# Ledger of designs, part 9: VH-VL binders against Cytochrome c-type protein SHP (shp)

Target 1, 112 residues: Cytochrome c-type protein SHP (shp), of Cereibacter sphaeroides (p81238)
Amino acid sequence: GDTSPAQLIAGYEAAAGAPADAERGRALFLSTQTGGKPDTPSCTTCHGADVTRAGQTRTGKEIAPLAPSATPDRFTDSARVEKWLGRNCNSVIGRDCTPGEKADLLAWLAAQ

## First folded at step 6 (VH-VL; framework fv_rolinsatamab)

Design f88 (from b3 with light chain Y91H)
Fold by ESMFold2-Fast, scan of step 6:
Structure f88 (fold): chain C 112 residues (1-112), chain A 122 residues (1-122), chain B 107 residues (1-107)
Amino acid sequence: as target 1 above (112 residues)
Amino acid sequence: EVQLVQSGAEVKKPGSSVKVSCKASGYTFTSYYMHWVRQAPGQGLEWIGEINPKSGRTYYNQKFKDRATLTVDKSTSTAYMELSSLRSEDTAVYYCARAPKYYDSSWYFDYWGQGTLVTVSS
Amino acid sequence: DIQMTQSPSSVSASVGDRVTITCKASQGISSYVAWYQQKPGKSPKLLIYAASTLQSGVPSRFSDSGSGTDFTLTISSLQPEDFATYFCQQHYRYPLTFGGGTKVEIK
């Protein structure tokens, strides 16, 4: 990896102008959204509410847990994280996540 | 019915402190952020800071960070803003304002208190 | 800090008029702008937030447009209850900042 969760969070915090709020990140991850794709109304649709457990795609393929405690190399590749956030924010919310949303999401996920 | 009810007007001397309360009702207090915004006479709106009522976590506008203290009392669903070292330019209406925790609502204010006029004069 | 500049500072209008208020951000904020209405002696009321979503109970004559740095609030047919001051707010970056306000007053 070219980065770490802490470095990514710090970068997004700088871009947002505020410290990350992990509780806000949790709330966003668990939320049901109506602005994105109808069949992905929440980050939990594929990843589940317990991010230490494996998720699955809508076609039934297994997705490795998002939690670094279960998948140690999570959030250590900056290009991969930006691609993941771009895809998931647009699918679930219907737009790109702001730096503040990215900071909040990663602060919560990195602590899992 | 969502309601934010603030304490009454205050007249304070320069150098003193003021503590404004904001009592929330009609919703789960810990499910929303509480922000504080002021408006000086004839001026625009100025953001002071935010508090997460569930955790007590605060974040302040740098302009106010050394003088403002935001707190909550979960048992009474009441938020407080204390501003110290008052100057004449702190004369303003102070508002509490609710923001949902999810991003599309985290940084905008869906309900506001009625406002508390704080006048700083000798 | 992101500076939000509103124009005009005031506009005189008649009932039934189409009123437009412009808000310009000092840097790109994508679509992260909210609009508020404030009547004299009253607290601000949220009109529009996030991706152009009308707050519950806000009349459909209120709409907004814009992206990046230039944003517009439109009142398609001004009603007597619409005479007020309107504020924009960016919610892209902390600290949160507001426009200076536009007073819509009766002709």
Scores: ipSAE 0.007, ipTM 0.683, lowest interface PAE 8.2, mean pLDDT 86

Design f89 (from b3 with light chain Y91S)
Fold by ESMFold2-Fast, scan of step 6:
Structure f89 (fold): chain C 112 residues (1-112), chain A 122 residues (1-122), chain B 107 residues (1-107)
Amino acid sequence: as target 1 above (112 residues)
Amino acid sequence: EVQLVQSGAEVKKPGSSVKVSCKASGYTFTSYYMHWVRQAPGQGLEWIGEINPKSGRTYYNQKFKDRATLTVDKSTSTAYMELSSLRSEDTAVYYCARAPKYYDSSWYFDYWGQGTLVTVSS
Amino acid sequence: DIQMTQSPSSVSASVGDRVTITCKASQGISSYVAWYQQKPGKSPKLLIYAASTLQSGVPSRFSDSGSGTDFTLTISSLQPEDFATYFCQQSYRYPLTFGGGTKVEIK
């Protein structure tokens, strides 16, 4: 696509003013949130805790694995990544993710 | 229950180094970030840097990156800030401060140490 | 760096007064602002963080508002124990930065 995971991470790091922390990204992804929609309390609700495995929507549709090792073109379309982060951050957390949170999430996910 | 207890006041000469400790208790040390913030007499707060106690990863305010070193000792739940090449303008109260890692995804300081006065004079 | 400008630098008020402190960010920070109270000789204490969340034990007379670049801390009915300096802090972008502080003196 029009970008790469490394380019997206670098862009979010520049916006955040700091290098990404993949461990913090993992912690955020696995966390249970109360500020968003009650039926999506965690990123793991749809994607599962093992991101190399397929996830599932609440309606039963399969979601391709988030890990680039299982889905090689993950995080190579900048518009798709922005849409995904916007939708999921608001559904799970109840607000837009900061540039730092976006960098952290992608740093962890891209390494999977 | 949560406490951050810092080492005592220090008087240092210009050009020397100081190392301040911050002993944490009442929580799981590796589940929170530790930050360091200073305050010169009668002035505002200035952020120095952060450390992730679980990984040892640090990030510094660029103003301090060449002089500050943040470390932790997980076995004693103690964080350290070392500041080298001290100048008179480094005279300040230095604070350690705890920040949540992820639940609210904001870097805010919910507990602070009592502060350590470092005086740099010739 | 994001600069956080507080006004006023100081204010004198009577018990029962409504006190407002403003904080302006040099660029958009969404709602990523926290507020601290510091009494002479003591460390700062967290009052409000994230989406206007009061820290446990903080009286309900403290509230905040604002988004983007303009933020306000309000003390609806000032009490004697509210004599202190108040600081805002942005957590949107590194380095983390604080406002210059507002000293509230009770008349």
Scores: ipSAE 0.161, ipTM 0.779, lowest interface PAE 5.0, mean pLDDT 87

Design f9 (from b3 with heavy chain S105Q)
Fold by ESMFold2-Fast, scan of step 6:
Structure f9 (fold): chain C 112 residues (1-112), chain A 122 residues (1-122), chain B 107 residues (1-107)
Amino acid sequence: as target 1 above (112 residues)
Amino acid sequence: EVQLVQSGAEVKKPGSSVKVSCKASGYTFTSYYMHWVRQAPGQGLEWIGEINPKSGRTYYNQKFKDRATLTVDKSTSTAYMELSSLRSEDTAVYYCARAPKYYDQSWYFDYWGQGTLVTVSS
Amino acid sequence: DIQMTQSPSSVSASVGDRVTITCKASQGISSYVAWYQQKPGKSPKLLIYAASTLQSGVPSRFSDSGSGTDFTLTISSLQPEDFATYFCQQYYRYPLTFGGGTKVEIK
């Protein structure tokens, strides 16, 4: 790929004006949301709470684990990461994520 | 109920330091960020910085980073703000304020301490 | 830093009036704005966050509209307890910044 988790996190941190907080990223990922689509109230709806395991779409199709420990090329393609964040933030939260939210999410996920 | 109770008013000389406390109760102390905000008499609000009580991680407004120190004592659910090298323009009411850690990166303040007036005079 | 410009600095109003206060960000902040009410000698109280979400216990006469750079706090029918100073705050980007305040005072 064209990037690394560390490079993506650093870019989002620069855009946010603050360092990433992995603890907050975990909280966001596990949280139940009311502003987005009713059938996707959490990132865990598709990815599960254990990101080292395969997830599934709402229609039952398999999603490879989010954790780099299980899927080593995770977060190494900047366009794919932006597409993933755009889709999930709008579906789950109902809006685009802030640069800080993107940094937080990736800081937690990259450590898994 | 959530309460943030701050220490009492202080009068300090220029060049000294002040340490204000903020005792939290009615919630899990480590589940929320604590921020500090000041207000000079008759003026607006100015953000000083934040601390994550669980990790001790701090982040400061650049204006204050060389003089402000934020700490917590988890055993007493108390947050502290120390401001050094005091000047007359530091005369203000200093507030602690709680911010959620949850999903939408919410750095708004749902509960505030009552404020501590710090007067810097010769 | 994102500058929050609040207008007017003061407004004189009577009970029952509709009061509007505007807040303009120097760059886009999406919906990451909160509004606070402060009475003399008291700490600020959260009214609204995420541009449109009322804090629990806040009367429905308070509302916010706007997105991006322009936000408006409206008090639809001013009550005696609403005479106070109001502040907007952005939380899109650090450092967190506040508007200069709008004092709503008795006509």
Scores: ipSAE 0.024, ipTM 0.699, lowest interface PAE 6.9, mean pLDDT 86

Design f90 (from b3 with light chain Y92W)
Fold by ESMFold2-Fast, scan of step 6:
Structure f90 (fold): chain C 112 residues (1-112), chain A 122 residues (1-122), chain B 107 residues (1-107)
Amino acid sequence: as target 1 above (112 residues)
Amino acid sequence: EVQLVQSGAEVKKPGSSVKVSCKASGYTFTSYYMHWVRQAPGQGLEWIGEINPKSGRTYYNQKFKDRATLTVDKSTSTAYMELSSLRSEDTAVYYCARAPKYYDSSWYFDYWGQGTLVTVSS
Amino acid sequence: DIQMTQSPSSVSASVGDRVTITCKASQGISSYVAWYQQKPGKSPKLLIYAASTLQSGVPSRFSDSGSGTDFTLTISSLQPEDFATYFCQQYWRYPLTFGGGTKVEIK
């Protein structure tokens, strides 16, 4: 792809003005939200709590694991990552994720 | 009850270092971030930095980056702030302050220590 | 760095008055603002976070409004225990920054 997890994280860190915190990313991923769509109260709704395992969409389509250990090409396409973050942040949280939130999420996910 | 108890007041000479402690009780120490904030007499609040007690990860305000060191001792639930190369303008009350480990909330402070006055004078 | 400009620097008020304190961010911070109360000789106390969420145990006479760059802390009916200095703080991005404070004094 056109990028790497490390390059994406570095870009979001630069935009946030701070280094990523993987623990905060984990907390966001596992959290239950009320500001977004009722059908998707958490990132875990589709991806599950164990990101090394396959998830599924609302319609039952399989989603490949988010963890790079299980899906080696994860987070190597910058356009796909931006689209994924845009859609999921708005569905789950009800707004765009901040650069710091993006950095935190990817720092945790990339280490899985 | 949640308590953050800081070490006592210190008088230091210019060029020396000071190390302030903050002992936490009433909660799981590693489940919250610890921040340090100072307030010069009659002045506003200035953020120094943060530490994640679980990992030891730190992040500093660039103004203090080369002089401040934040550490923790998990066995005693105690956070420390060391400030080196002290100047007269470092005279201030130094606070430890707790923040939740939530993605949108790691940066406001729900409990504060009582403060430690550090006076830098010759 | 995000600059937080707080006004006024002081206000003289009487018990029962409505007190309004403003806080302006140099760039958009969405709703990531917190408000603190500090009494003489004491640590700051959290009043409000996320621009509108009242901290547990804080009286309902305290409220905040605003989003983006302009925020307002309101005390609807000032009580004797409310004479203090108030600070806003942004937590949109590092470094965390505070307003200069507003001292609410007895008239």
Scores: ipSAE 0.007, ipTM 0.668, lowest interface PAE 8.7, mean pLDDT 86

Design f91 (from b3 with light chain R93K)
Fold by ESMFold2-Fast, scan of step 6:
Structure f91 (fold): chain C 112 residues (1-112), chain A 122 residues (1-122), chain B 107 residues (1-107)
Amino acid sequence: as target 1 above (112 residues)
Amino acid sequence: EVQLVQSGAEVKKPGSSVKVSCKASGYTFTSYYMHWVRQAPGQGLEWIGEINPKSGRTYYNQKFKDRATLTVDKSTSTAYMELSSLRSEDTAVYYCARAPKYYDSSWYFDYWGQGTLVTVSS
Amino acid sequence: DIQMTQSPSSVSASVGDRVTITCKASQGISSYVAWYQQKPGKSPKLLIYAASTLQSGVPSRFSDSGSGTDFTLTISSLQPEDFATYFCQQYYKYPLTFGGGTKVEIK
């Protein structure tokens, strides 16, 4: 890929003007939201609470684990990460994630 | 009952340092962020920085980053703010303030300490 | 930095009056605004967060309206204990910034 988790996190930190906080990223990933689509109230709806395990789409399609420990090439393609964040943030929260939220999410996920 | 109890007023000379303490009780200390905010006499509020008591990770307002140091002592549930190279314009009431550890709420303050007046004079 | 412009700087009011305080952000902050009350010699107290969510224990006469850049704190029927200074705060981006404050004084 064209990037790495560390490079993506650093870029989002620069845009946010603040260092990432993995605890906030965990809290966001596990949170239940009401502002987005009713069928996807949390990132865990598709990915599960244990990101080292495979997730599932609404149509039953398997999603490879989000954790780099289980899927080593995770977060190494910048365009795919931007598309993934855009889609999931809008589905779950109902808006684009801020650069700080993106940094926090990736800081937590990259450590898994 | 949640309480944040700060150390007493201080009078300091220009060029010195001050260290203010904030003792937390009535909740799990590591489950909330601690922020520091100051207020010059008759003026508005100015954010200094934040600390995650669980990890010790800090982030500072650029204005204070070279002079402010935030620390915690988990064993006593106490947060500290040290401000160095004091100037007369640093005369203010300094507050510790608690924030929830949620992704969209780590930055508003549900409980505040009573404040510590720091006076910088010759 | 996001500038929070609060107006008026002071307002004279009587018990029972409807009081409105405005807060304008220099850029869009969605709903990431909080309001605080500060009485003389005391620390600030949280009234409202997320633009419209009333903090537990705060009387229903306090409300906020607005989103994006323009926010208004309303006290629907001013009580004697409401004479204080009020501050808005944005928490959309670092550094966190506050409005200049509005002092609500006895007329």
Scores: ipSAE 0.021, ipTM 0.703, lowest interface PAE 7.2, mean pLDDT 87

Design f93 (from b3 with light chain Y94F)
Fold by ESMFold2-Fast, scan of step 6:
Order: structure tokens, then C-alpha cells, then sequence
Structure f93 (fold): chain C 112 residues (1-112), chain A 122 residues (1-122), chain B 107 residues (1-107)
């Protein structure tokens, strides 16, 4: 693709004014939210807690693993990443993720 | 339940360094971020920096990056802020403040230490 | 850096009054603003965060509103214990920045 996990993380860090923190990303990914759609209270609802395994949409369709170790081209297409973050942040949290949240999420996911 | 207890007041000369401690109790020390904020007498609040007690990772306000050093001692659940090359304008109450690791941000402060007055005088 | 401009610098009020404090960010911060109360000689205390979530133990007379650049803290019926200085803080990006404070004084 047109980018890499490291390039995406660096861009979000610049926008946030802060370095990414993978621990914050992990906490956000695993957290249960009440501000978004009731069907998707957590990123784990569709992706599972083990991101090296396939996930499932609410309608039962299989989602390829989020972990780059299992899906090597993850986070290498900037438009796809923005689309994924936009949809998941709004579905789970009920709002767009901040640049800092995007940096944190990708820092944790890219290391899986 | 949750307490952040800071070391006592310090009087320092210009050019010296000060090291303030913040002892945490009533929660798992590594499950929250620790930040440092100062307040000059009669003035507003100014953010110094952040430390992750689990990893030791730090991030500083650029204004303080060349003089501030944040550290932690996990065995005693204590955070430290050291500020070097002290100037008269560094006279302030220095606070440690706890930030959660939630979805909405780790950058707001649910508990604060009582503050440590650092006076820098010639 | 995001500048937080707080108005007024002080307000004189009586018990039972509705008090409104305004905070303006120099650029868009969505809803990432927190509000603190500080009594003389004491540490700041968190009142509100995360798009109007009241901190545990904070009375319901405290509320906030706003998004983007303009934010308001409201105390619907001022009580004796509410005479204090109030600060807003943006947590959209580093460095974290605070408003200059509003002192709520006895009329």
C-alpha cells in the first residue's frame, strides 16, 4: 500500500502533539463503551480480544484478523485505515477518535 | 481511599535543582498515568509532563523538556519530578495528578496531590 | 499550543444565583474539556470531564455545555461551598492547557 503502520502512527502523533502509547491503545480497544451503538459496546465485539484470530461482523460475516502477524497488509492503506477508524470509533465510542486515540490504537495493533 | 501524598516545601537558590516526590496509595500504581502541573502564586495552572508508571515512558511540555525529569519507583509507588537550573519564575506550588487509562482520554486529572511549594530566591 | 481563554476573571454572586463561566479554545477541541474547582490553599478538584460526565460526588447543580471552541460551566443554584476559583482544561492534544481561572466571590 501507500503507507505503513509506522508512517500512520507518526502522522497521528504529529496531529496529537504527543507520542503514541500502546498501553492506552490496548486499554481503549478492550474497553466497554456506552456512548456508541448498543450492538457494539467494544472493539472486541467484532474483532475479539485476540486480534490474531478472525473476527465476525454483527451479521455473521468473517473479518480477517487485525494483527499484522496474521494479516501482513494491515495498516498499509491510509484510506482504509481512516475508513476503519471512522466507522469503528463512531460505532463503539459514539464519536470520532482523537488523533491521540488513533495513534494509541495503531501503536498497540501494529505490535500484534 | 485514593491518596497522593507529596514531599514538603523546599527553598532553593537560583541555578540549583529540586526533586519533589508523590507517594500513591489506594490503587494499583501502574494502572494510571501520573502528570505534573504547577501553579505560581496567584496564577493559573501549567502542565509540565506525563509519565506512565508501568513503562517509565515520559512526555514533556516543550517549555520544560530541557530541565524537567520525571521518574517512578514502582516498589514504593512513588513518582518524582526533578526540575534543574531553577529560576525565580519557577517559584510555584507543584502538583502530581493522576490520569485514567480510559477511552475518552488519559489527559484529565481525577485526583491531585496536596501540592509542594518550591520557593526560588537569591 | 491551544490557548484556553476564560471569562470572566471574577464574578460576584449570592447564594441561590445561577453562575455561568465561559471558556474559549483557540482551535477546535471537539468536546475534550474538563472543569476543575480550586478552593484557597487546596488542590484542584475535578468536576466535569468527557463531554459532560460529572465526577463521582459532584452535585448535579454543576453542568457544562459546548463543543468545538466555546464551552460553558453552569452552577444552577450557587451554594456557600461553591465560592472558589474554576478552571477549564483542554485534553484534545499536548501540551495540555488550562484557562486563566474564574474566581466566584461572595457579593
Amino acid sequence: as target 1 above (112 residues)
Amino acid sequence: EVQLVQSGAEVKKPGSSVKVSCKASGYTFTSYYMHWVRQAPGQGLEWIGEINPKSGRTYYNQKFKDRATLTVDKSTSTAYMELSSLRSEDTAVYYCARAPKYYDSSWYFDYWGQGTLVTVSS
Amino acid sequence: DIQMTQSPSSVSASVGDRVTITCKASQGISSYVAWYQQKPGKSPKLLIYAASTLQSGVPSRFSDSGSGTDFTLTISSLQPEDFATYFCQQYYRFPLTFGGGTKVEIK
Scores: ipSAE 0.007, ipTM 0.658, lowest interface PAE 9.2, mean pLDDT 86

